# Designs tried in a protein design chat: VH-VL binders against Thioredoxin-like protein AAED1, chloroplastic. Part 2

Target 1, 196 residues: Thioredoxin-like protein AAED1, chloroplastic, of Arabidopsis thaliana (Mouse-ear cress) (q9zuu2)
Amino acid sequence: AITGASSGAGIGKGTADSLDTVKVLDLRGNEIPISDLWKDRKAVVAFARHFGCVLCRKRAAYLAEKKDVMDASGVALVLIGPGSIDQANTFVEQTKFKGEVYADPNHASYEALEFVSGVSVTFTPKAAMKILESYMEGYRQDWKLSFMKDTVERGGWQQGGILVAGPGKDNISYIRKDKEAGDDPPVEEILKACCA

## First folded at step 4 (VH-VL)

Design a30 (from u2_6 with heavy chain L100I D107N; framework fv_utomilumab)
Fold by ESMFold2-Fast, scan of step 4:
Parts: sequence; C-alpha cells; structure tokens
Structure a30 (fold): chain C 196 residues (1-196), chain A 123 residues (1-123), chain B 108 residues (1-108)
Amino acid sequence: as target 1 above (196 residues)
Amino acid sequence: EVQLVQSGAEVKKPGESLRISCKGSGYSFSTYWISWVRQMPGKGLEWMGKIYPGDSYTNYSPSFQGQVTISADKSISTAYLQWSSLKASDTAMYYCARDIWFGELSNYYFDYWGQGTLVTVSS
Amino acid sequence: SYELTQPPSVSVSPGQTASITCSGDNIGDQYAHWYQQKPGQSPVLVIYQDKNRPSGIPERFSGSNSGNTATLTISGTQAMDEADYYCATYTGFGSLAVFGGGTKLTVL
C-alpha cells in the first residue's frame, strides 16, 4: 500500500467543487463537462502525464486488464491526457485502449486537481528503473509526441493521478496524486475503491 | 419512448436521385450518432456511414464514400441518406440505427433501429 | 480492411446450446456486439460490449470475446430464437463499423 491516496464516501467535496467548471474534449472535439463522465455512472479516471508517456501507457494497459471487473460493477474506465485531440487519437491508435479517452489541452483538470509538476519529480532513479522495466516488457514511448512543441510548452513535467468518482457529480470516493513518474498504486487498491 | 421512424418504400429508375429519411423521437437527437446500414436482398448487413447531428460530422465506409451523402437536420430530428444518381445495384433495404457511445472508446453499438426503407431500382 | 467471419449456418435441437462464433484479427482487443434479425424485421441488439444484455433480452443469451474469436451462446435454445445473427465491432477509433456475414440459426 503506497501513501498519497484518499478514499471513502464524501471525500473530495472541495475537489468536486474545483472541477465544476472544467471541460474536456472527446475524440470528436466536443466540449464535455468533466463531471458528466461520472454524473450517471461510476468511473475510474486515470490522468496521464502526456499521451506519449511509456509509463502512462503501461498503466492504461494494466487498468484495461481489470475492465471485466469494472464492467461487472457498472464502472467506466476513462483516461484523460493533457494534450490535443490529435495526440489523443494517436494514443488510441497505438495502444488500442478499450477505455474512453479525452483530451485536456489546457490542462485545466490538472490545475483543479493540483497534480504535481516538475523536472525533479519526472526523472528520478525509481522512474528510470520503471521505464527500463516497461521497455523490457514491450511498452514503448512515442518520442515524437513526447517532444512536440505543444507537449513541452504545456509542461512535459506534469504528473498524473487517478480518481474514482460517481455516480453523481459531487461523489469523489478515491483520489490519488502521483508523487513522481511511475508512482503506480496497487491495482487492488483501485479495485477496492471502484468495485467493492 | 425512443423511436426511429423511416420514410416509406421507393421504386425508382436508374439515374434518378433519391433522399430517404430517419426521424428520431423520445430522446435528445443532437447528442446521439445515427448510422446507415444497407442489406441487399438475401445478403447480410453492411455499414455505410454515420453522422453526429449536433455538428453534422460524418464518417463513411470507404466502400460508400462518394456514392451517397449522409446529412441531418437537428431542428426536426431527422437524418437523411441521399443518392445523386441511383443504380440497379442500390436495390436494398436501408436501415437507420441510433449509434450509442456507452462508457468506452470504440464502444459504439446500435441500440435502436428504424423499421427500414425498401429501395427498388429497376428499368 | 478489417473483416469478421461467421459460419453461414448453425443447427440445434430445442433445449440444446447454440454457439455462434465471430472471427477477426485481435477482436478481443475490441468490443463485439450481436444483433438478431428475424425474417421481415429490423435487427435487434441482443448482446453489447462482449457480454452485456439489453433490458428484455432473455438470460439464456450470453457472450464472450477473447483473442481472435467472439462467441454468442444461447442456452436452452427455443424455436423463437430462430433468426440470423450478426456480430459487429468498431475499428479506427470508433469511426468504422464492421459486420460479420451473419449466421442462420435453425432450431429443429
């Protein structure tokens, strides 16, 4: 069990309020209030560092492995990245991710959630080891996407997190802010939060 | 309740133009995709393309791109499938279907179908 | 272009289990959906997202999807289940729908 996670009914009321004005883009370019993602259903929402990130792609893959459990519990699996719709479409093409993908090109959701950002937390000895392990397991980073001007200008040093929210716009039952690149929670912790 | 009602059967000659319709009711029309599906006599289902009525964004099957036009008028909750010049090979049953995105990328499926419009093209 | 292959026909006796397969390259990485079509009628959704039943579809209908094969299973098959069955999926980020060729289920 790793620190940095909070769970329980009613936790994140202040966070829910901060998200009330935030919109994300679906892959068709439509603006969607972020809270609509969990308004009428429960959702596991993974926030990527950027769409080219190898560690984020590995996280998307292991969450997708538990999709049957999530489906059985009526839980949607969602991934949000702080990039453009074009970058999101490239992510889907390369990963074949079975969950929903949304773009947050102005990273408003990351600001509202106060996710960590910084060079010192992006490349650590632990992150380097996890990247090497991920490469040995067959995961690859999209280097071109990672170094696009747009990604760099919006902070390629942005960290992600995981939410479990809904049903109901104000119902955030689990929140975890990644402390450094590759700071993966145990998948069992996420399953406990979403799926009993 | 949710319904898709299609226009009536058509009998046309090769070279004629035609537009058939699909009217949605009982839901927010502009927020769901509408797909068109062809079924040739005695054959299976073929997806032709779809439209999102909220912004009229379209996707076509490569086999049907340039052969038909899909459009929609969200003010009257109606989608259209149109031919500029019909061929005998267009003889088929045409279905519209509500194409729902439900909780997943690429997780589109047809939850409600119209009754079908039979189009016969003969000389 | 992506293709789904189904057997043209399947025959079972009443009360037996019918199994209809849908083969496609890595279809298990996509969602499979199943439609039932009776003569002179529009298709009806019977399974969505590999295994889920819409309201009103009998519990004897079930589905699975793994590797290169999705399967529709009808347990305790009844005469009323006679129909053509089509599998379908979406490719290209949800922009391209593909249907299988259809399977005629006969209950004799």
Scores: ipSAE 0.000, ipTM 0.441, lowest interface PAE 17.8, mean pLDDT 80

Design a5 (from u2_6 with heavy chain S106Y; framework fv_utomilumab)
Fold by ESMFold2-Fast, scan of step 4:
Structure a5 (fold): chain C 196 residues (1-196), chain A 123 residues (1-123), chain B 108 residues (1-108)
Amino acid sequence: as target 1 above (196 residues)
Amino acid sequence: EVQLVQSGAEVKKPGESLRISCKGSGYSFSTYWISWVRQMPGKGLEWMGKIYPGDSYTNYSPSFQGQVTISADKSISTAYLQWSSLKASDTAMYYCARDLWFGELYDYYFDYWGQGTLVTVSS
Amino acid sequence: SYELTQPPSVSVSPGQTASITCSGDNIGDQYAHWYQQKPGQSPVLVIYQDKNRPSGIPERFSGSNSGNTATLTISGTQAMDEADYYCATYTGFGSLAVFGGGTKLTVL
């Protein structure tokens, strides 16, 4: 399929319930229940494959271009990666990402949301083309972060996604699971879910 | 363990068609690219193009676009290089090579090579 | 259009260091890979991504890549290292692989 995948309006109780036990780490190492990220506000939550990922950095930049629209609507922009706090801090320093960043070193959020994982969905001609385009646009992969043992173990084959949730812990209004590396939704689809 | 085995030497006349093969074993054939490389007698290596067998996506060198056809049959772990009409200038050694993707970098290198297929085109 | 230039030949005595260069416009912004080819044999990868050795390649092989020049260095060169050496890169754009013209390394 060439079309974007999403849960649409009225995501069932099962998705919210799956996240009840999930905690993420802020940049200082504090454990935060993931649903606290959207209990009192709406949030766009982008899930990275790992913190060194060039395509994930490009996606973070695309979303950050719309941060003023999100801010005007009272919507938080959040990025979660399946790595360590140290890797998350390196990501922030290198990219200067203006949204909030959290680490999920145990992949609990990725498992709860059933994001795709696999070698064949990571190594595709489409992903290769996206990487080439990203390099032409000036984006670069952090080789050391991408091939550190713990990055590979935690998220080397892991795909990401995008979630729009809140206000309210059980209010998940949009979910998209990436089909393969570089499978970006149209930004307008995200803006419609958060800010229309 | 990883092995690429190519078809045997060919002797052809100008204007004839030809298809040579490269069979992979010892790895998941559908998940690696196969590149074709030409070496004219006494000359260097020239990259011709490559195929991803998982979906048969191809990428050709501009010098070889329209001159050859690269294809693959993943059910028998075999890639092919084909000419519709051979010329004397096609006389060369032809190698296939496994094109290894290293993570997310769009940067490949040839980690395993076939033994080569010698193609001689003369009248 | 993108071209890699190598010297056609390099000669070295056994035990000496051989240096083979590969010149290309801003090649230091791309990865360089090196292949060894002995007479009648297929090429063999000896260095990938500028400086890394595959399993089984002796530690006397090393590489570097900066600016407009990538270099393959063979320390304590042995008779068995006599071969043609090719550098290669992807252009970083258009997904095109390109080889240098090759360097004949003579030992003895």
Scores: ipSAE 0.006, ipTM 0.473, lowest interface PAE 9.6, mean pLDDT 79

Design a6 (from u2_6 with heavy chain S106T; framework fv_utomilumab)
Fold by ESMFold2-Fast, scan of step 4:
Structure a6 (fold): chain C 196 residues (1-196), chain A 123 residues (1-123), chain B 108 residues (1-108)
Amino acid sequence: as target 1 above (196 residues)
Amino acid sequence: EVQLVQSGAEVKKPGESLRISCKGSGYSFSTYWISWVRQMPGKGLEWMGKIYPGDSYTNYSPSFQGQVTISADKSISTAYLQWSSLKASDTAMYYCARDLWFGELTDYYFDYWGQGTLVTVSS
Amino acid sequence: SYELTQPPSVSVSPGQTASITCSGDNIGDQYAHWYQQKPGQSPVLVIYQDKNRPSGIPERFSGSNSGNTATLTISGTQAMDEADYYCATYTGFGSLAVFGGGTKLTVL
């Protein structure tokens, strides 16, 4: 059982309509209608919690391991984060992610897709307190404050998801809304949705 | 632009119920906390509590737990502060503020403030 | 239970440096934030996380935080800086916000 996943016929016209006015930013700061990402091709679009998210970086990595399969099927691999262009560029430089990266600093795509957000869905209570204490102590000392402020301003409690969409602006064939932090689908489910 | 717009001034009698509002615009409302802050006439700022509208998770100051209810309706980008039974001591300016959290770092501050709602409770 | 203590007032002449302190146990291990409130207006964030200015806040505003004392410094103080200033921090893993009592800055 997949948490928050939907696939197959019957997805998308309402969701596609919600995305119709949504724009994302490329790494140079150009505004791009989000549906242009899958207008002329199929795309796997992973939505991060934020660009500094360790779990989101791991998701980007396991999807990138399958990029050759996606390329063979004519499928683009795309990551969108709810942060700034500067954070997106830092993400690319640090991770060497082989897919395309876009920024959504106003979270418009997350709102349109009704992705889950919330404190209660980000961490279990006991684990969260211990993790937050450890990170708080470590990051306090190493902080580049401008980057950190921008990160939380643009997605601290936001959960992500995965779309498979296109070709065609209204063609959304798979939607998964993460229910909590670390709620990763099996990669084979994504490959079945994009590439089977 | 980011804005928090609060409901207008209220004049009430002791024992009456009241709900005041704070509407966010210019950002994804569901993804930022909203805090409520009281300022009694001629006094300083007092933090009352906060809500994350995405899942309606709340934290209250111990001084205000059980005295007020904080809620939110993310479909209309609005947070609420409510009293079941007002007292004269509730006379104050009430501010809402957008409250940032630093991911796993748990550090917060108020970057945008509403204009305030003056609540006067008199008999 | 955690308390932040500020002087009730500070007075400076125009062009002088104003220093407003905020005292709390080991506040240097937490972030201090500063808010300006002019009469009849909402508070405005002037310093966040000890020392950083939001966009639009003049360079004459600066902050520091170490040990038991955070400090807001306003250099070249202007009449427009006359206001109440509040320090604040979060405690309990950011669960509880605490304000200082406020400092009235008079510029004469």
Scores: ipSAE 0.000, ipTM 0.487, lowest interface PAE 10.6, mean pLDDT 79

Design a7 (from u2_6 with heavy chain S106P; framework fv_utomilumab)
Fold by ESMFold2-Fast, scan of step 4:
Structure a7 (fold): chain C 196 residues (1-196), chain A 123 residues (1-123), chain B 108 residues (1-108)
Amino acid sequence: as target 1 above (196 residues)
Amino acid sequence: EVQLVQSGAEVKKPGESLRISCKGSGYSFSTYWISWVRQMPGKGLEWMGKIYPGDSYTNYSPSFQGQVTISADKSISTAYLQWSSLKASDTAMYYCARDLWFGELPDYYFDYWGQGTLVTVSS
Amino acid sequence: SYELTQPPSVSVSPGQTASITCSGDNIGDQYAHWYQQKPGQSPVLVIYQDKNRPSGIPERFSGSNSGNTATLTISGTQAMDEADYYCATYTGFGSLAVFGGGTKLTVL
């Protein structure tokens, strides 16, 4: 079982098969098979809890700090969120994120990857401290009601994760499922998986 | 600068209808909740309910559900608290306050308050 | 229904530390917020999310929240701090705001 992080060639053959039918939306609303994101290149794919998520924005920022290293290794940086295309565009405008952004409003990728979900993993003392620290560091939550409704009904209890996949649709070399809100891996672990 | 400005004091008789207002300025009115808080003479603060003006979604305290109506008109940045039939027990100071939502966790606090509207219900 | 209990009054001499408690079942698992109300005036936020001060609130105001008790602390208490103080929290996953009964702080 995968609890935290796993790596190795062929690790996600069953998972890759499940993802073959999953589509995400680009910033213009075009449907893209998710496996196309790593078909011809390696990609680091970060899955947000929702696009307004302060902890997810902080994770996007520290991954973006390593984009030059990823680019030098031929690796794409991708963020997927479980919201609408309008929310994805708002995320890009507010954060200036330099990677690629896609929306998954049906949460099909989260279901296929079996990411952790639950009230108890969202409202922990660790999560509360990390949110407070993120605000002190200048990261902000989106306060619009649409994020609240989407979070409660579709992503509020849903956790994210990180994939390293490709080149090749069936090649998933690293999977990390977040255990609770704010469960950030060391960036060095991600760099080792994509770029070493 | 953020301001919440409420309508003036009201003196009413039992059975009359009333609507009081709270006008926001200096911020994006549609993107913050507005809460209503009652303070009876010499008593503490009681939360009545709130509205999100962007889509007029309301949430009421169980103690006030069915006793008052909360509404908003985002085109004029104004929230309302309304009674169809006033009772003497409705005599109180009524405050509106801006609700600020804290991120990932379901928690809010009142960062700005209106000056209050005194409602007196007597013959 | 969830209740927050405060002492009805607290007295302190000028320059002393005032401590106002707010008791609720496992309130330390929720955020506590504090409001100051002077006679004839609207409430003013003095502490949010347990320990944070809004811009313009003096550093002598501080807060803590653990277990069943949240505490507002005013160090070097001044006559101008005389007021009613209310604690509050949101419960029901942010759907219900609850106020404590209020504490009258007297500076003698």
Scores: ipSAE 0.012, ipTM 0.463, lowest interface PAE 8.9, mean pLDDT 79

Design a9 (from u2_6 with heavy chain D107G; framework fv_utomilumab)
Fold by ESMFold2-Fast, scan of step 4:
Structure a9 (fold): chain C 196 residues (1-196), chain A 123 residues (1-123), chain B 108 residues (1-108)
Amino acid sequence: as target 1 above (196 residues)
Amino acid sequence: EVQLVQSGAEVKKPGESLRISCKGSGYSFSTYWISWVRQMPGKGLEWMGKIYPGDSYTNYSPSFQGQVTISADKSISTAYLQWSSLKASDTAMYYCARDLWFGELSGYYFDYWGQGTLVTVSS
Amino acid sequence: SYELTQPPSVSVSPGQTASITCSGDNIGDQYAHWYQQKPGQSPVLVIYQDKNRPSGIPERFSGSNSGNTATLTISGTQAMDEADYYCATYTGFGSLAVFGGGTKLTVL
């Protein structure tokens, strides 16, 4: 499986097909087919490593800064994390994230999109530097969320990514798979994918 | 139900190669570390090393680095411990254990253990 | 290298409290875990992260960890508790696991 950014016509029907059976949970616990998030609108969908992740919280903040641009283009901002609904609600309460939040406690979306998982990609010198920078900027790791049974049972090694999809359940126009913890794409790259 | 099932006992001569296995079931195999632990006859437990099957990342105890190879095949939920050339001093019980190490702290634990594989190396 | 030291043996009468110590430099800054091993059997986790019991482990098992000593305490010790007990921790930023030498608990 390919890690990094892909956009445009190069994204095959196979990616859409792999998501066809995937469901995520809204903050009330309702099962939502993931493709419903972009069926009738375009969406930028950010996938977190876990809901306690300091780098993921910083990414959520960076994306939220551009929500006005997304709104002007009719684009929804969505964050999915590989944890429980309770963790997702804690994330929303702590971060005040302005986009939509969904939980994927079984990692089905991460498996379907073939996001990277592994210790060697979680603990890198680059990730360490990014974590230090994030703490200096006021972002914090939620250690309790990081060590909840749900996160621990899945090893906490899951990497995230960013997807731009819709309108239309089979229309995936951009995918970026994070290569390591803290591997953020330039926000301009996301804006060109959703909003240009 | 979580289970780790190890391969059967082995009787080998010095210089022979060997690979023993540990098959996980009842959980997402790729998302938990597998540690290998040696117990020499009448002695205590020694941690040898571990593997994260999701990306095959390994950590070895300094005492075992270069002495054994740890690998995994996540498609069949199996981890392996391998010797290229056995020594009489490798005679021991070998356990695999599911390792809940969550890398950002200095400690975690082995919550489920295999039944052990007895390896006897003698001429 | 980091070392954990346990007494080789501890003896108690049935119904008495057994205390097994695990000494390591600043072990209280790390998590201590405890494993029980009966003859011919695999180790079984009895205490994790200093003080927590897995499902199925009797309440008579408890743990503590501070300063240079972690302690496994078995109150009202029963004959079935006779076993070898090992403490363990991770060092080197969670990368290296180390075991204590083990303590043989006899219930006389």
Scores: ipSAE 0.000, ipTM 0.464, lowest interface PAE 12.4, mean pLDDT 81

Design b1 (from u2_6 with light chain Y90W; framework fv_utomilumab)
Fold by ESMFold2-Fast, scan of step 4:
Structure b1 (fold): chain C 196 residues (1-196), chain A 123 residues (1-123), chain B 108 residues (1-108)
Amino acid sequence: as target 1 above (196 residues)
Amino acid sequence: EVQLVQSGAEVKKPGESLRISCKGSGYSFSTYWISWVRQMPGKGLEWMGKIYPGDSYTNYSPSFQGQVTISADKSISTAYLQWSSLKASDTAMYYCARDLWFGELSDYYFDYWGQGTLVTVSS
Amino acid sequence: SYELTQPPSVSVSPGQTASITCSGDNIGDQYAHWYQQKPGQSPVLVIYQDKNRPSGIPERFSGSNSGNTATLTISGTQAMDEADYYCATWTGFGSLAVFGGGTKLTVL
């Protein structure tokens, strides 16, 4: 029985239960059950394709613009990437992202959420246009992180998503699975899910 | 304070090998790229290539691919530029520089530079 | 291969405004950065991201970047500003850095 709201996949307790076996790494390398991120609070959790991705960094930026609204509502802003903790630390240093950052080097969270993967969904005509637009807006890709062996093997072709969950480990109120690189929902849609 | 300190001047003959160094201090060495820039006597700046010390991944300018080797040892916060066989045309000042990408705000730029290493190759 | 073109020299009198241009195909879609090099010294970053000054760089330095031309402007030019100036950007989807040929600024 599905008990949650969803924009992409119809979420319920079954999906939440699959995440209960998943652990992510904080910036110091400590293992944390992913459901702890929303067990005692509500969280907006953005899943990056990889830590060097220009479109993922653009998404992190516009979510961070709304961090004060999220804080006022008791909502945590979290970013998870499918790379190493070293790549996560590089992302934080380069972007100065104000939310929490975690690494998922084995893609366990991406597999549990059934996020899309593939070369063809990474380089669609829409993705190409959004990359050009992002460059015009001043966003830049870290090509080194994009072509690191770990990124290519573990996260280069992986798509991300956005999840709003908590308080409570089984309480998932919003999920969006990216269909292609740069498939962003309006930020107002996320704010309705977390904060209104 | 952030500093990049390069090795001292070198005088070499054509055909000799050489490795020069650039040591970073005052920051997390593994989280920034190090670029190498050549300046021939009386000429402008030429970007040669760069390395990410965290995993020693390199990018080279097409003009310098195969001409030099860039490497780094993150345990001692040092990057290297190496020639297997020097030519008289390699006579130049060589700079290392730190570059950082700030995502939404910028692209890579060289915020700190070493003092330079003068390499003279003459027969 | 992407190239940036600068005038080889610019001369101004003390107190006048100096303008140094950097021409590149659609450079306005990229960030331009500017470096000052005095004789016998390392380059110093004076403008990053088109228009921003690092700490310690005087307010008389400013920059702009649109279309095919980035410009470094030095208002109220002083003798101490006499130097070579280089523009730079990155291209090849961010993996390649390129420099302009440099401009010698003379304050006479």
Scores: ipSAE 0.006, ipTM 0.470, lowest interface PAE 12.3, mean pLDDT 78

Design b4 (from u2_6 with light chain T91D A97Y; framework fv_utomilumab)
Fold by ESMFold2-Fast, scan of step 4:
Structure b4 (fold): chain C 196 residues (1-196), chain A 123 residues (1-123), chain B 108 residues (1-108)
Amino acid sequence: as target 1 above (196 residues)
Amino acid sequence: EVQLVQSGAEVKKPGESLRISCKGSGYSFSTYWISWVRQMPGKGLEWMGKIYPGDSYTNYSPSFQGQVTISADKSISTAYLQWSSLKASDTAMYYCARDLWFGELSDYYFDYWGQGTLVTVSS
Amino acid sequence: SYELTQPPSVSVSPGQTASITCSGDNIGDQYAHWYQQKPGQSPVLVIYQDKNRPSGIPERFSGSNSGNTATLTISGTQAMDEADYYCATYDGFGSLYVFGGGTKLTVL
């Protein structure tokens, strides 16, 4: 049915409960309860497919363009990837991402949020066109490389999403689950959820 | 800050085993690929293969598959290139290089190189 | 196997523009990268992703890549630019990184 964004009063209590036992790793390897990321502040939390994903890196870039707006509203920008702490550190070094980055190597947050996973949602015609658009924007893609063992084993089949939560551990005001690779929301929709 | 330091020159006889090393520092070693490149005396550069030290995943050039073994020990930030039985044709300069790669991009390029290890196999 | 072909040598006088070509089937659909190697030294990346310069590489170095040919251009060539130059690309279908044979640039 409807797989877009959800927002409003009462949303997220069941989701917040499912996240109670979920921990993510900071860049130094410390375990952080995921709800601590929005306990004392509002946060925009972007969930990547994996840390090497070209489309996920493009999404991180456009969110980072709005970090000053988020900062002005007291909102943190957070990225979580389903990979190792080593891969998270690589992501930060290679992208220079200005938000906070955390690793979820066991995919516990993705399971709790019921994000989509599967080969068929990664190999859609729409996802293929998004990859070709990235090529036209100066990226080059090797189709075989996108489906190499290392990409697949690092969560290449796992889709992400975007969450707006806090202040308060139980306060989840926006959730969007990506339907397929390259399913990008308008940035204005995210800004309305966090910052309007 | 970023540097790759390779082991010293080696002089070997055919049939001997050898392992040379490449130690990274000034960056998160586990999160960058390390490529190995051969340059025979007076010849050009040949890509041999690479390793991602975080999980020890390797990818070899077909010309070098089964000829050498690439490995890494991320606890000491070191990658290795190994021969079980050297041949005179293995005489060459061997470089390691940091391989900047984003997984889904076909834009492999080597931003930092080691100083090289000269391997001489004779007699 | 995928192959990149470079001229074995190019000669220019100081201040002239040097042009080094790299020919490969549909290389314009892939990224081309360029490495400089001076005698007794390790290679140095001078151009990545067709046209981009790493920090510290002079603006006189530029690159292009279209169709079957990638080109490294050095304007106002200086004696210090004398070196071997290698083009490279990733052949995804063969799962290998490919170097051209190298071009010896002589500045006299």
Scores: ipSAE 0.005, ipTM 0.474, lowest interface PAE 11.2, mean pLDDT 78

Design b5 (from u2_6 with light chain F93L; framework fv_utomilumab)
Fold by ESMFold2-Fast, scan of step 4:
Structure b5 (fold): chain C 196 residues (1-196), chain A 123 residues (1-123), chain B 108 residues (1-108)
Amino acid sequence: as target 1 above (196 residues)
Amino acid sequence: EVQLVQSGAEVKKPGESLRISCKGSGYSFSTYWISWVRQMPGKGLEWMGKIYPGDSYTNYSPSFQGQVTISADKSISTAYLQWSSLKASDTAMYYCARDLWFGELSDYYFDYWGQGTLVTVSS
Amino acid sequence: SYELTQPPSVSVSPGQTASITCSGDNIGDQYAHWYQQKPGQSPVLVIYQDKNRPSGIPERFSGSNSGNTATLTISGTQAMDEADYYCATYTGLGSLAVFGGGTKLTVL
């Protein structure tokens, strides 16, 4: 709530409608309606800035540490990135992320959710400190993915977010939009939304 | 069979230019960083800098920034270390090493090393 | 300017445990890696990310890293372990690698 998060019954009816036309790609290139990810189960869906992002990789690890809690509650852990299937496969190979990964190369989900973008929200003093901390903790940027033409043109300045949705394609119970790079939510807030 | 093969020993005079090479094989060259490490005779290891061959992005140690140029040609799986004007103090063994990065579970550590290139600079 | 300090030499009898320290400001919040270099040879990775062994490195090699000190431990030290040992870490936004000064391990 304090950092752009919204939660509660009936939230996101307009957002659910906007997502009806959105499809994401699995690692094999199959098109999947995004709402199918939470149609028959609850899901925590983390949206990365891009697949090379060090802060997004740290967030993936952070959420994966709670995967056992999520599994016990019947909750799927999902990561979506705004890149290609090849970039998504590289992300999985490099990070060994235990959740599900999908690609959204056209940024349709990011547009529907109205995630923040811009140079000034990507390069802040706070983001710089978070990147330094992440490097000291062993997380690394994929500089090639970060500086690829596609990443710069289609979402190098794109911010991500977190969604908790389902069961039920229209049931969105938590939405958080990152306000700048490294704007991590408290893990307890996510666990309360998915698993309480 | 991952392998890094470096160019042969060099004997040069102060003021001369030089480029030495490091050729990778047995892996996807463009997806791993290559680091350069100097070892002066009887001394320890000094990290000079690194390059990501896929896009030629470089990162230098402050001690070596402006003193050397690191480059790569991914089409022939080769990284380079270059001096525009050698000094006697550049006399050293130079190693290249594969710099492993795998996101959250990996760090910049050197899993494979070249055999070294001895550079001798004397008047 | 970040610096890692190692003892210049450590001596041990065959079969005894050798401990080599690597001191750096807050190194326990970074990963420490260890390299072995024998005379006339390239360095070889023996420990990565504080405590992990690459394939082919004997289990008698182990590592730890906390606070301001990382430690390489060699149990049941053998003559073949005689070498220079270097610790390394990374620092800074650009992921700068830094080596310790090296420790000569002598097995008498």
Scores: ipSAE 0.006, ipTM 0.463, lowest interface PAE 12.4, mean pLDDT 79

